# VH-VL binders against Putative dimethyl sulfoxide reductase iron-sulfur subunit B (dmsB), part 16

Target 1, 262 residues: Putative dimethyl sulfoxide reductase iron-sulfur subunit B (dmsB), of Halobacterium salinarum (q9hr73)
Amino acid sequence: MTNYGLVIDQERCIGCQSCSLTCKQENNVPMGQFWNRVLTQGGDHVDTPSGDYPEGGDGGTLEMTYQPTACQHCENAPCVKVCPVNATYTRDDGIVEIDYDKCMGCRYCMAACPYNARVFNWDEPEHRPEDGTGDVAERPQGVVEKCTFCSHRVEDGLDPACVVNCPADARIFGDLDDDDSTVSKYIAEYDTHQLLDEKGTDPSTYYINGEMSPGRPWKSKKLESELDDDEAAKAARRRSGSVENGYDVTPHVPAETAGGDD
Short names: E, the ipSAE of ESMFold2; O, the ipSAE of OpenDDE; V2, 0.75 times the mean of E and O plus 0.25 times the DockQ between their complexes.

## First folded at step 4 (VH-VL)

Design j04 (from j02 with heavy chain H35N R59Y; framework fv_imsidolimab; at its last look DockQ between E and O 0.23; V2 from the best seeds 0.00; counts 0 for: pae E 8.8 > 2, placed apart)
Fold by ESMFold2-Fast, scan of step 4:
Structure j04 (fold): chain C 262 residues (1-262), chain A 121 residues (1-121), chain B 112 residues (1-112)
Amino acid sequence: as target 1 above (262 residues)
Amino acid sequence: QVQLVQSGAEVKKPGASVKVSCKASGYTFTDYYMNWVRQAPRQGLEWMGIINPSGGSTYLNQKFKDRVTMTRDTSTSTVYMELSSLRSEDTAVYYCARGSKSGWYEYFQHWGQGTLVTVSS
Amino acid sequence: DIVMTQTPLSLSVTPGQPASISCKSSQSLLHDDGKTYLYWYLHKPGQPPQLLIYEVSNRFSGVPDRFSGSGSGTDFTLKISRVEAEDVGVYYCMQGTHWPYTFGGGTKVEIK
């Protein structure tokens, strides 16, 4: 059975916020809301120091560790347990999803989430950009939303938009129950951790801790024999023809929604 | 113009069930939550629960436990509240009340005219 | 559940005088989202209740500016700066912060 998960390599992450922006574009997330946030270690937004200035001479150098944070898609999810109408549920593939038709807007799931990963839609959604987003679903009012692991993309064999459009290659997505998957190889080869592991939520998102400091490379060295995907398989997880200079610039429209032959 | 029109008065014996209807018009039925509130003689207003007409999901006040059921029919834009195992203290005026656009925590903007349910032997 | 206590039980007011109604909750009504879900309703004979004030201090559309709401945490007040004949009825506060929603016991306002 598929069990989707994500590894975020903090040694590779450069804090550019591309993952947050691409998530908003792919999912038509309204102004003022974020399904994915890039924080410094300690919970503050990017550009906030995560520690003291390192000793490195008169100029001082800022030590930075970036922590992209979204829904962790927990196996033991508190948000699922507190939902009085079972609108929040865990799919067989491990993705924690919200059935918007069942959601009553009580927001108990938001209080229960230790990652602050959920938002509530108080007002009508922001007008979507005309170019490239005309077929993306309008966001519903009066319901809670969060990162979906881009289930609309994943169901069509594509990686989440934040994975595809990360310029630092800091995000690895795949099947945690497949020992041969790239995501499983990263977890096996590196010291990974889960956010707030003492809470017992058992996240499906794993972090490789790192820091940007004087003399360190901006990203970790790949394990060339173990971690790289087949180039054909890698290409299959991106939209054909919609990637230019390594970035997917168009939201995915599911084949069913676009009108297939079925 | 938003209107909520409820069914007429009912007289029931103790132990019976009553089903009150509330027909909505003047807006998109599935876009707004519907609440039920009652007022018994010499008592204040009491909230019974809420229904999402889109999916039919409900949250019911635990005080009524398994006695209250809320349903809807999207083809007729009607919500229903059924209360079983009636007791004399269930004698009350029952109101349907539409929430605002922002989910359960929002205020009750539109109310039905009320349905008097009398429980007597 | 949250218990809502209103005082006084009744108020007899000379026309044009101010009136003040208190509403106290058994626990804070501040929601984790930063909002306080306290509402005021007026119930007139033969009519369903009508909304006056939402989220402590916001006057609902069409409600005269002589009505004002204030308060925080567990203590809330509805004030009518100049009571008119049309203001006669029973006033209820309601909390929407926690399940189940609960109402105060009501305050009857009548003219002397």
Scores: ipSAE 0.037, ipTM 0.553, lowest interface PAE 6.7, mean pLDDT 78
Fold by ESMFold2, look of step 5:
Structure j04 (fold): chain C 262 residues (1-262), chain A 121 residues (1-121), chain B 112 residues (1-112)
Amino acid sequence: as target 1 above (262 residues)
Amino acid sequence: QVQLVQSGAEVKKPGASVKVSCKASGYTFTDYYMNWVRQAPRQGLEWMGIINPSGGSTYLNQKFKDRVTMTRDTSTSTVYMELSSLRSEDTAVYYCARGSKSGWYEYFQHWGQGTLVTVSS
Amino acid sequence: DIVMTQTPLSLSVTPGQPASISCKSSQSLLHDDGKTYLYWYLHKPGQPPQLLIYEVSNRFSGVPDRFSGSGSGTDFTLKISRVEAEDVGVYYCMQGTHWPYTFGGGTKVEIK
């Protein structure tokens, strides 16, 4: 059974804000709100999110660690447990969703979420052309919003917008229950951490820090499960490649064969 | 000044339905939840449910859920409660009561004047 | 559903004397946020209910200081230090911790 997750390579992340802005455009996020925020690691508290909103950030110095933060799609989600009308629920594929027709606007899920991943439409939502208009319906005043793992894209065989549009290839999305998926391989092969893991929420988002990964090894907008065999083979080589091998390297085949002269 | 003005008394036969209105004024209608509470003669108060007028979503006491519908009209700042399949034990005064902005941890500081619904053959 | 039990069902009080009303819930009203959502209302004949006390012990604006609330967990009390003629009516406790919200059965206070 599919269980979606996300790996974010903090060694690759350059703080450019592409993920937060693309999320706003794709999901029709109102002016003044963000589902995905690029935070900077401060020096004063080791276990809380810190940093500037993308508009206020400097985009990355070498002395800063960037922490793109959105809903963690927790397996043990406090937001699901506290919702009195089951507007917040976990799908069979592990994505945590909000049914906006059921949401009462009580905001207790915001108080229960330790990641501050949820926002509330206090006023009638307002949109500008630079925010874009995705295919996702606007949400009304009086509901809570959050990252959806772009489930509308995933259902169409596409990676989330923030994954596809990361210029550093720092975001990898896939099936945590598939040991052959790139997200599973990276979790097994690199030191990863989960935000506030002591709170027992069991996040589906993992962060790499310490050793840089190869990043997202396919370039198309498709989910990894939707790659054809040639694309999948290229992705596998990129996971294993080095600078000398580069991307899309084929093995040398000697001109001389066993059936030749001599 | 907050005012909640309800529709007038009604007399109904068993099996009919009734729709009680509650018109709000003196505050931003969509900012506050609206509750419905009833009291049968010589009985206590009973909470029927809550509506968020901003989105129109409701949570209904399961005792009434299949017979109660709550709606709102933001253009007239009016909330409606409709009770169907009326029985004689539904004879009561029905109140609207303004809740809070959150819909959780409610207390009712503003009440409508009440609407008597009598169910009699 | 949380059952709210009020005692006594009726009080007949000499003006100027105290009154005390008990309210017990079938389960704790302490919410995980550390607050207890218990409320007291007065319902006078011919008027809608009137909020007296919110969150166990806080007097609502304009409520005289002769009204006080106390309690925790499952046991709550409303006290009127000196009953006046205007205090006649039916008093209800209500819990707001869990949907559905539920009321006590009421306590009628009258002057003898």
Scores: ipSAE 0.011, ipTM 0.528, lowest interface PAE 8.8, mean pLDDT 84
Fold by OpenDDE, look of step 5:
Structure j04 (fold): chain C 262 residues (1-262), chain A 121 residues (1-121), chain B 112 residues (1-112)
Amino acid sequence: as target 1 above (262 residues)
Amino acid sequence: QVQLVQSGAEVKKPGASVKVSCKASGYTFTDYYMNWVRQAPRQGLEWMGIINPSGGSTYLNQKFKDRVTMTRDTSTSTVYMELSSLRSEDTAVYYCARGSKSGWYEYFQHWGQGTLVTVSS
Amino acid sequence: DIVMTQTPLSLSVTPGQPASISCKSSQSLLHDDGKTYLYWYLHKPGQPPQLLIYEVSNRFSGVPDRFSGSGSGTDFTLKISRVEAEDVGVYYCMQGTHWPYTFGGGTKVEIK
């Protein structure tokens, strides 16, 4: 059975907020609300470091660690349990969603979520997604909304927008029940942790501990399961870090517009 | 102007059912929750339940859970409350009350005129 | 269910004099979102109930400034600075923090 999950490599995360913004655009998230946040371990404010600045230039413990946080799509989801009208439910593929037609806006699920991943829709949607960005239905006022792992994209065999548009390749999405999936391999290979594991929510999101891990194949918008053999092979080569494929690590220096000598 | 117009008074026998209607006008019907509140003679107000804008979900006071059904008809901008297995204690004035689009934590800004339901042998 | 207790049960007031109604809840009405969902309604004779105060202290549109709400936690008060003849009716507090919504028993305000 398919069980979708997300692996986030915090070492690769550069705190660029691309995931937050792309999510907002893709899913037409109301003004002032975010389904996907990039937090820091040092505090509640954006870009707050942890630790101490080195006195005298040596021995400092100052560290910037980004904590990308969205709905964890918990297997044992408290939000599902507390919903009085069963508006929040777990899909067969493990994605936790909200039936907006059933949602009564009681916000019990918001209180129940230890990750504060849910937001209340106070406003009417401002814009529909443009053509080319996911087809996301308008959500009414008075309902709770959250990350859906971009179920509309996943259904089309595409990765979530936050994964696809991560410049650091820090996000890996896939089937946790597939041992051959990249997400499963990463979880098996690297030390990982889950947020608030003591709460017993059993999140479907994992954070990689330690050194930087290989990212997902570059430019892949497809789910790993949807890759053809050639694409999969190419992806595998990219993961193995073999220097031979000239990762033109050349920073895309914008081509100097040749100033015309007129 | 927001108006909630309820159906007329009903007289029912014990064990019967009553369906009260609340026709809404003067606002976007599909944007607001609707509540039902009743007042028995010489008693206070009692909240019965709420229906969401789409009509796809209701939350009922447990006291009435097995006897109350709330529905919406978007085409007629009407909300219905049906109470079954009527008892003498169900004799009351029933009100529909519109919320403030905030969902569960709404305050009732507009009220219907009330419908008297009398249950007598 | 949350029990809402209003006092007094009835109040006879001389026009122009102040009135005060107390509402106590059996549990705190402070929601986790930081708001307190306490409401005051007036039920005038022959009319449907009408909203006076929302979220403890906010006057609803069209409500005269002589009405004021205050309180926190479990203790709430509605005050009328100068009672007028039009203020006659039964006042109800309602909590919207906990399911089900519950009303106080009402306070009947009459003019002497």
Scores: ipSAE 0.030, ipTM 0.589, lowest interface PAE 3.7, mean pLDDT 84
ESMFold2 (binder alone), look of step 5: mean pLDDT 91; pTM 0.905

Design j05 (from j02 with heavy chain S100Y K101D Q109D H110Y; framework fv_imsidolimab)
Fold by ESMFold2-Fast, scan of step 4:
Structure j05 (fold): chain C 262 residues (1-262), chain A 121 residues (1-121), chain B 112 residues (1-112)
Amino acid sequence: as target 1 above (262 residues)
Amino acid sequence: QVQLVQSGAEVKKPGASVKVSCKASGYTFTDYYMHWVRQAPRQGLEWMGIINPSGGSTRLNQKFKDRVTMTRDTSTSTVYMELSSLRSEDTAVYYCARGYDSGWYEYFDYWGQGTLVTVSS
Amino acid sequence: DIVMTQTPLSLSVTPGQPASISCKSSQSLLHDDGKTYLYWYLHKPGQPPQLLIYEVSNRFSGVPDRFSGSGSGTDFTLKISRVEAEDVGVYYCMQGTHWPYTFGGGTKVEIK
């Protein structure tokens, strides 16, 4: 049975916001709302009188890490548990979806979501022409919405818009239950991190090469099976919470370019 | 023991309003949705709407949206359904019913005894 | 609104004989989660309605096994294998897949 998931490579992410903007266009998200937000995580915090990004201590610059954050499509989703009319549900393929016909707008799911991934539609969407490639309906009023993994595209055999249109190729989407899928290969080969995993929500979105996961040399081609004994020991100690970091990195293969003869 | 006790029968003239109450006991009032369903004589059941007793939010059947108001009072564990601009077609038994959430199931596990509202000239 | 059509309008059954009630919806009741939110209720004289069957074919707690539900998509059936005197009343199907919730017109079951 299909089980959709997403890997986000934080070292490849350049913070350009293309994923957020393409998601709005594909899904007709209203002005003022975003289903996908690109969060910024800085280096050491330093005071500055001007409030601008400061120069580094030695005249250098702060390194910025970006963390795209949308609905994590959790396997143990608190938003599903608190919905009194069962409008929020988990599909057989792992996508957490909202049945807008059942949603009462109580927003309990927003309070229960630790990722702040849900928005509420206060006003009726404007009827304006869109030049999107998907056939997506106007957004309904009085309901909660969130990232759908572009289920309308996925049902037609296409990847989500944020995956297809990422200029940095920082997103890999696919079937977690297919060992040969690109997303499964990345999860097997890279050290992955789930956001707020201590909360037990079991996200279907995984992060690699970020602040909460071990860093890597850019464009490394080593598989974990190819690490020498010292490198493997460092990776094992990192997983156990030791002071030394380790990781195994495979070449980045964008989901769009995966396959050939299908 | 869960109980839903409704207010007594009402006789109203066309154009008037009626407000039916439903007092809950035996469970945490704010943990369950409350529905209103009516049945006119010789007709079937008709869903009117749902109220969340915790926040007071409602979702109403569009057929009644312009005439029905659902409210609650958490201090007395009571839900109210008010129907305005009454017509002879509104003569019916009105039920409150507790919504049961057992995963994807949305059904009514406890019902009030019903309130007969008669609209006559 | 989803229209729910029940047949027959009424039926009279000799005690111990079977009864069958049909319920048809104007649209598929299959939800994207793979479930079908179709319910059967019994409204006995002098009592509020009570749940018999949830999600097409599952008997609610305490409901005798002579009651069974079946169907898919838009076409559903409630069967009573051996009708007893206590089964007298009006049977309603209800859909919960789409707002607003809608009920069938009802089927009255009487003993001959």
Scores: ipSAE 0.000, ipTM 0.418, lowest interface PAE 13.9, mean pLDDT 76

Design j06 (from j02 with heavy chain S100D K101Y E106A Q109D H110Y; framework fv_imsidolimab)
Fold by ESMFold2-Fast, scan of step 4:
Structure j06 (fold): chain C 262 residues (1-262), chain A 121 residues (1-121), chain B 112 residues (1-112)
Amino acid sequence: as target 1 above (262 residues)
Amino acid sequence: QVQLVQSGAEVKKPGASVKVSCKASGYTFTDYYMHWVRQAPRQGLEWMGIINPSGGSTRLNQKFKDRVTMTRDTSTSTVYMELSSLRSEDTAVYYCARGDYSGWYAYFDYWGQGTLVTVSS
Amino acid sequence: DIVMTQTPLSLSVTPGQPASISCKSSQSLLHDDGKTYLYWYLHKPGQPPQLLIYEVSNRFSGVPDRFSGSGSGTDFTLKISRVEAEDVGVYYCMQGTHWPYTFGGGTKVEIK
């Protein structure tokens, strides 16, 4: 069956944080929380240039490898195993989801997650003014949350917001069980790795580091004419998502949420 | 400083409903679970369910799920347990008890004084 | 549901002598997170129950060191090294590893 996964190309990633911003806007993530973090130099979080972004000691901005990190949607997920009320579960399509009606807020799953991918909503969620477009739902309180692979978008045939709005085209999303999918071809063609693979969680997110893929052209883009049908369809979704300065900042409202059939 | 104060004793007829309250003080109300446990005369302790005061989500013992409702009011730091369709077998002392999940310890560290509910015709 | 069996049902102890209470679960209480959620409570007449021991062997704040818990898997023991008058009451074990939480039937401790 369908088994969704993600490839992140670290050699293409420029650390611009568009993926983090787009995720917050698409999913109405509260102030102070991130479902997607951009990490550097062994896991340090990159914030704003005026914040805790590392400064070069020997003359200016460091050239670094970036590691965008969110829920890895693990096949052998410890967060699923430790949930005493079965609120955290794995969907048939591989997406690890949380049933908020069942979640008791015990946070066992947070400590079980080796990726620090989960957040807890202690109080009434705070909303940013720019997130107020459309009918984007408020986040529930008293529950744990994380990256959903934008299941509301995926169910409507769209790629996750962080994939569509990556200006470096560093993210490839698709069906890992389809050998002809773009994501599967990238895993087969390049030397990919999973974060903390020694933990045995078997992530559905794979990383390409240029040093682990000898001979790969860094930041090379395929022409649209060189893409197969699947790749062309994904490229079309990315292009159609370019609104204002290359970002699609309008959150997707599922058809069911938009009022359904009258 | 931690204190759980429950509502007073109730006498109900069979078929009625009872709503017991438990007011918490001396700690951050939303940082801890609240459990409800009862003890019928000459019987042992019986766990009824748990509520997360932060989000209001509950997990109820299957034995009571068709008749018990647990709610909370964050503005008054109070949890409620409502039991409907009362029978004589529901005569018991009902306790609220705080559960610690913040430190990975799932135990009842502080208990309310208990509320006696008597069901008689 | 996990069945918790306590023995004995009651015991009478001369002041200053030791007491031992056994608790057996129908299934292992070892959780996949590596913890064993087994607890001991004391219920004195006219008072609410109070926590004595959490996670098999840890004394709760304020609990005298004469109380100790031990065990693993399905077999657990609460020991009182020297029983005092204030220790009179009904002792309950409880498991929190599996839903629903379940209590043992209780052990009444009285002074001889």
Scores: ipSAE 0.006, ipTM 0.416, lowest interface PAE 13.6, mean pLDDT 77

Design j07 (from j04 with heavy chain S100Y Q109D H110Y; framework fv_imsidolimab)
Fold by ESMFold2-Fast, scan of step 4:
Structure j07 (fold): chain C 262 residues (1-262), chain A 121 residues (1-121), chain B 112 residues (1-112)
Amino acid sequence: as target 1 above (262 residues)
Amino acid sequence: QVQLVQSGAEVKKPGASVKVSCKASGYTFTDYYMNWVRQAPRQGLEWMGIINPSGGSTYLNQKFKDRVTMTRDTSTSTVYMELSSLRSEDTAVYYCARGYKSGWYEYFDYWGQGTLVTVSS
Amino acid sequence: DIVMTQTPLSLSVTPGQPASISCKSSQSLLHDDGKTYLYWYLHKPGQPPQLLIYEVSNRFSGVPDRFSGSGSGTDFTLKISRVEAEDVGVYYCMQGTHWPYTFGGGTKVEIK
C-alpha cells in the first residue's frame, strides 16, 4: 500500500525559505500563518548560526544548519488520538488529514502536536490578492489547519510544491513502502533521523543531518536514483503551469473542481 | 447589536420530532460557535451540544446523541436543533447561546430568548 | 462528567445586604494553558440567562461593580456586595474545562 513520506536533506538546505513561500502560494495560506517553518537546529529562528567555537578565541567557522519543520505526518499521531470528533485522521496512504466539516476548533490537536505544526483560523484571514492566481479556494474559518503534503497535487501525480520549488534539491518525496523509490533509497543509504523520535509518534518525515566539520561544510552526494531520472520524469513531477525564476507560481487546481459548483 | 432570535413555541405529541431555529445577526455568523442549552420545568440548565457554523461539525452531549441533530444555514445565519422521538421529559425551554472564544474554550456571551417545547400525551 | 455543586439552594436577602454563593467542582478546573474555565450566569424571571462573570473573576460588559467572582481549583465564590431588586433570579456556575459543559444546580436569590 502507498505510504507517502518526505526526506529533508539538511546538508543541502540553504535556508532560503522558498519552501515556506511556495507552500503559502500553493495553499493560499493567509498572512501571519505558516504551515512550513524554516528553523535552525534546535528550534531557533532562521539565520542563527549553529556550531562550535575553538577555545582561546582563535575563531572558527560557524556552520549554518537549517531544519524546515511542518506536519511530520506521523504514523502514531497524537493529534489523531486526541480529536474528540475524529476530524483529524490518518489516510490509507499515510497522510494525516483534517476533515474541516468535522473540526470543532477545540485545539486539542495543537497542544498534542510536539512539532508545533498546526494553526487555527478563528478570524477572517487576510489573503494574498487572488486576481490572476486562478481558482485557489479561500481557507476555511474556525478550524485547525496544517501541511497536507499537498494531497491535491499528489493525487494528480505531482510532487508537493515545497519539493518542486526547492532550489537546493533538499527535499525528496515518495512512497516509503516502495523500496525502489528515491525517498526509500535515501533512507537506506544515509543515516536519517526523525524529529523527537523519543516521543514515539513515528513521523513520515526523515532528516539527513550530516556531520559538519568546523570550517568545512559537506554536502550530501546525489544518489544514483536521482541521476537516473530523465528530463521527462522530472517534468512529470512538476506542475505544468506557470513557472517564474524557477518557482511554480500557479497553484494546482484538481480537474474535478475545475467544472465549477452547481 | 448582537441578536439571537429563536422560533416560536411548539406543542408536540410523544414520538414526534421538533426543529427549533436560532437566527443570528450583528456579527460574522461563522466566527463563533453556537451552543444549545435546555431547562425543564423546576430543573437547572443542561447543555445539549455545540455546532461550528463554519464547517457544520458538531459535538453532542451523550445523553441526547441518538436523538439530536444540529445543523446550520450560512446563507440565512441560522442554526437548527432537531430533537426526535420526543418524550414528556423533553418538555423544556430550549436556548441557543453564542460561544465567545477564550483560550481553549468559550463562554456563552449572548443567549436567544428561548423556545418552549411542550410534549403532551 | 464534571459535577458542579452550588450552595445554598436559595437565599432570601434584605435589600442592601450582601450575598455569597459557593460553587464546587468534582475536579480542578485549571487547564494546562493556565486558565480556569469557570463562569457565572444569572437567569432572571421571563428573560434568558445572562453572563455575569467569565474565567472566575472577570466581570462581563455592563455588569455592575457590586458583583465579584473569586476562587481557584475546585472552590469558587460569587459575591454581591449590596443586593438590589434587579438581582432577583437564579444564579448558575458553569465549567467550560471539559465536554460536556456542565452547570451547577442553581441558587435562587429573592428579596425578603
Scores: ipSAE 0.006, ipTM 0.452, lowest interface PAE 11.4, mean pLDDT 78

Design j08 (from j03 with heavy chain S100Y K101D E106A Q109D H110Y; framework fv_imsidolimab)
Fold by ESMFold2-Fast, scan of step 4:
Structure j08 (fold): chain C 262 residues (1-262), chain A 121 residues (1-121), chain B 112 residues (1-112)
Amino acid sequence: as target 1 above (262 residues)
Amino acid sequence: QVQLVQSGAEVKKPGASVKVSCKASGYTFTDYYMNWVRQAPRQGLEWMGWINPSGGSTNLNQKFKDRVTMTRDTSTSTVYMELSSLRSEDTAVYYCARGYDSGWYAYFDYWGQGTLVTVSS
Amino acid sequence: DIVMTQTPLSLSVTPGQPASISCKSSQSLLHDDGKTYLYWYLHKPGQPPQLLIYEVSNRFSGVPDRFSGSGSGTDFTLKISRVEAEDVGVYYCMQGTHWPYTFGGGTKVEIK
């Protein structure tokens, strides 16, 4: 019934990496690894912390379009097809997950993923002070990991951490099979594209407004349906704990589980 | 449905501390923030802070920061507000109120019945 | 801290007649996200406060349609089209745009 997906508005995206940092905090991702990378259009990782705009007032050397890239949660996922032990699987709600108890660390799924969205946890993960806190379980060793669409949050009715803590509101998450959902209305009303569409993986992540012009506003107009959404329902999906530099630094801990690896 | 039930009235001496409880029922305790708001006699409402019951994080009004501690117990679906170094000016009805704070959503949809705290020498 | 000023301090209304309450903030409540976080609460005698209006003009569940909110920037109004006996109490506006959240001083509504 439910089929989760994500729309990323590249005109709103300012390249600040809040989505990358909040993902690390929410999911206790080890030092040196990223489940979500902010790329320039062209594939280079953006190393600009906290969206603090290039200074100098010379206009910079060029203007770039940013392309946040994580697991696309593909409907026709190559990573699922190549897994010899069926550790990588697609949930009924469209989320591609890894069963860590089944994963044998062969990394065939990493080679099969055209988005380079998967990481491998070697023997000793190293955590930075700003990474996930004491209530979040340590990441498992010897397995492959990736973006989970924050399934631990989604199962409790909350939006993914990268969606909640995007200061530019550049991310819209919801049920692609519900025509009344905000994410579905964005897909219906905007020209969307999927990364590497020619490879036939059928991503559940869609991009809009990837063509920017100098002097245009950083933010596109929000849909009328987004403004009509019930604010109580929005608040229920976008709970924040303590906030530092514009994002929630308190990971969500499900009532029955202290880990982010559900 | 949704109920917030607070502990009973307290009488304290200046310099003491008080700990007020708020027990939630009728919803998933960890899905909503809990706010604390007080009202002194013949005064208006004053926001003290909130706690996120899921992670235990708090956001406290600077006026109370050095004297207020907010905690929760997920096994009993109860939040606690402890106010130390009590003064006569702290005599007030203290309310817990359910709400959300995504950084900007601050409406309080359900309130507890209130706890009268009297500070008298 | 944002200062919230309510007028009048009190009003006595003949049953069935309209009432209007003003709330003014010391700074604009328009957030950078385009939203205005202004709320109205009613504190009835012997009861805890209850939410009436959220984000300027949205009526909370179960609130009669005789209540309406309007305004923008720094000036906000709560209107009751036909005051009933059950509407007696003190009305408070609240801003949620900046921490700490602050309340207006209250407007007492009584039946004449």
Scores: ipSAE 0.000, ipTM 0.370, lowest interface PAE 20.1, mean pLDDT 76

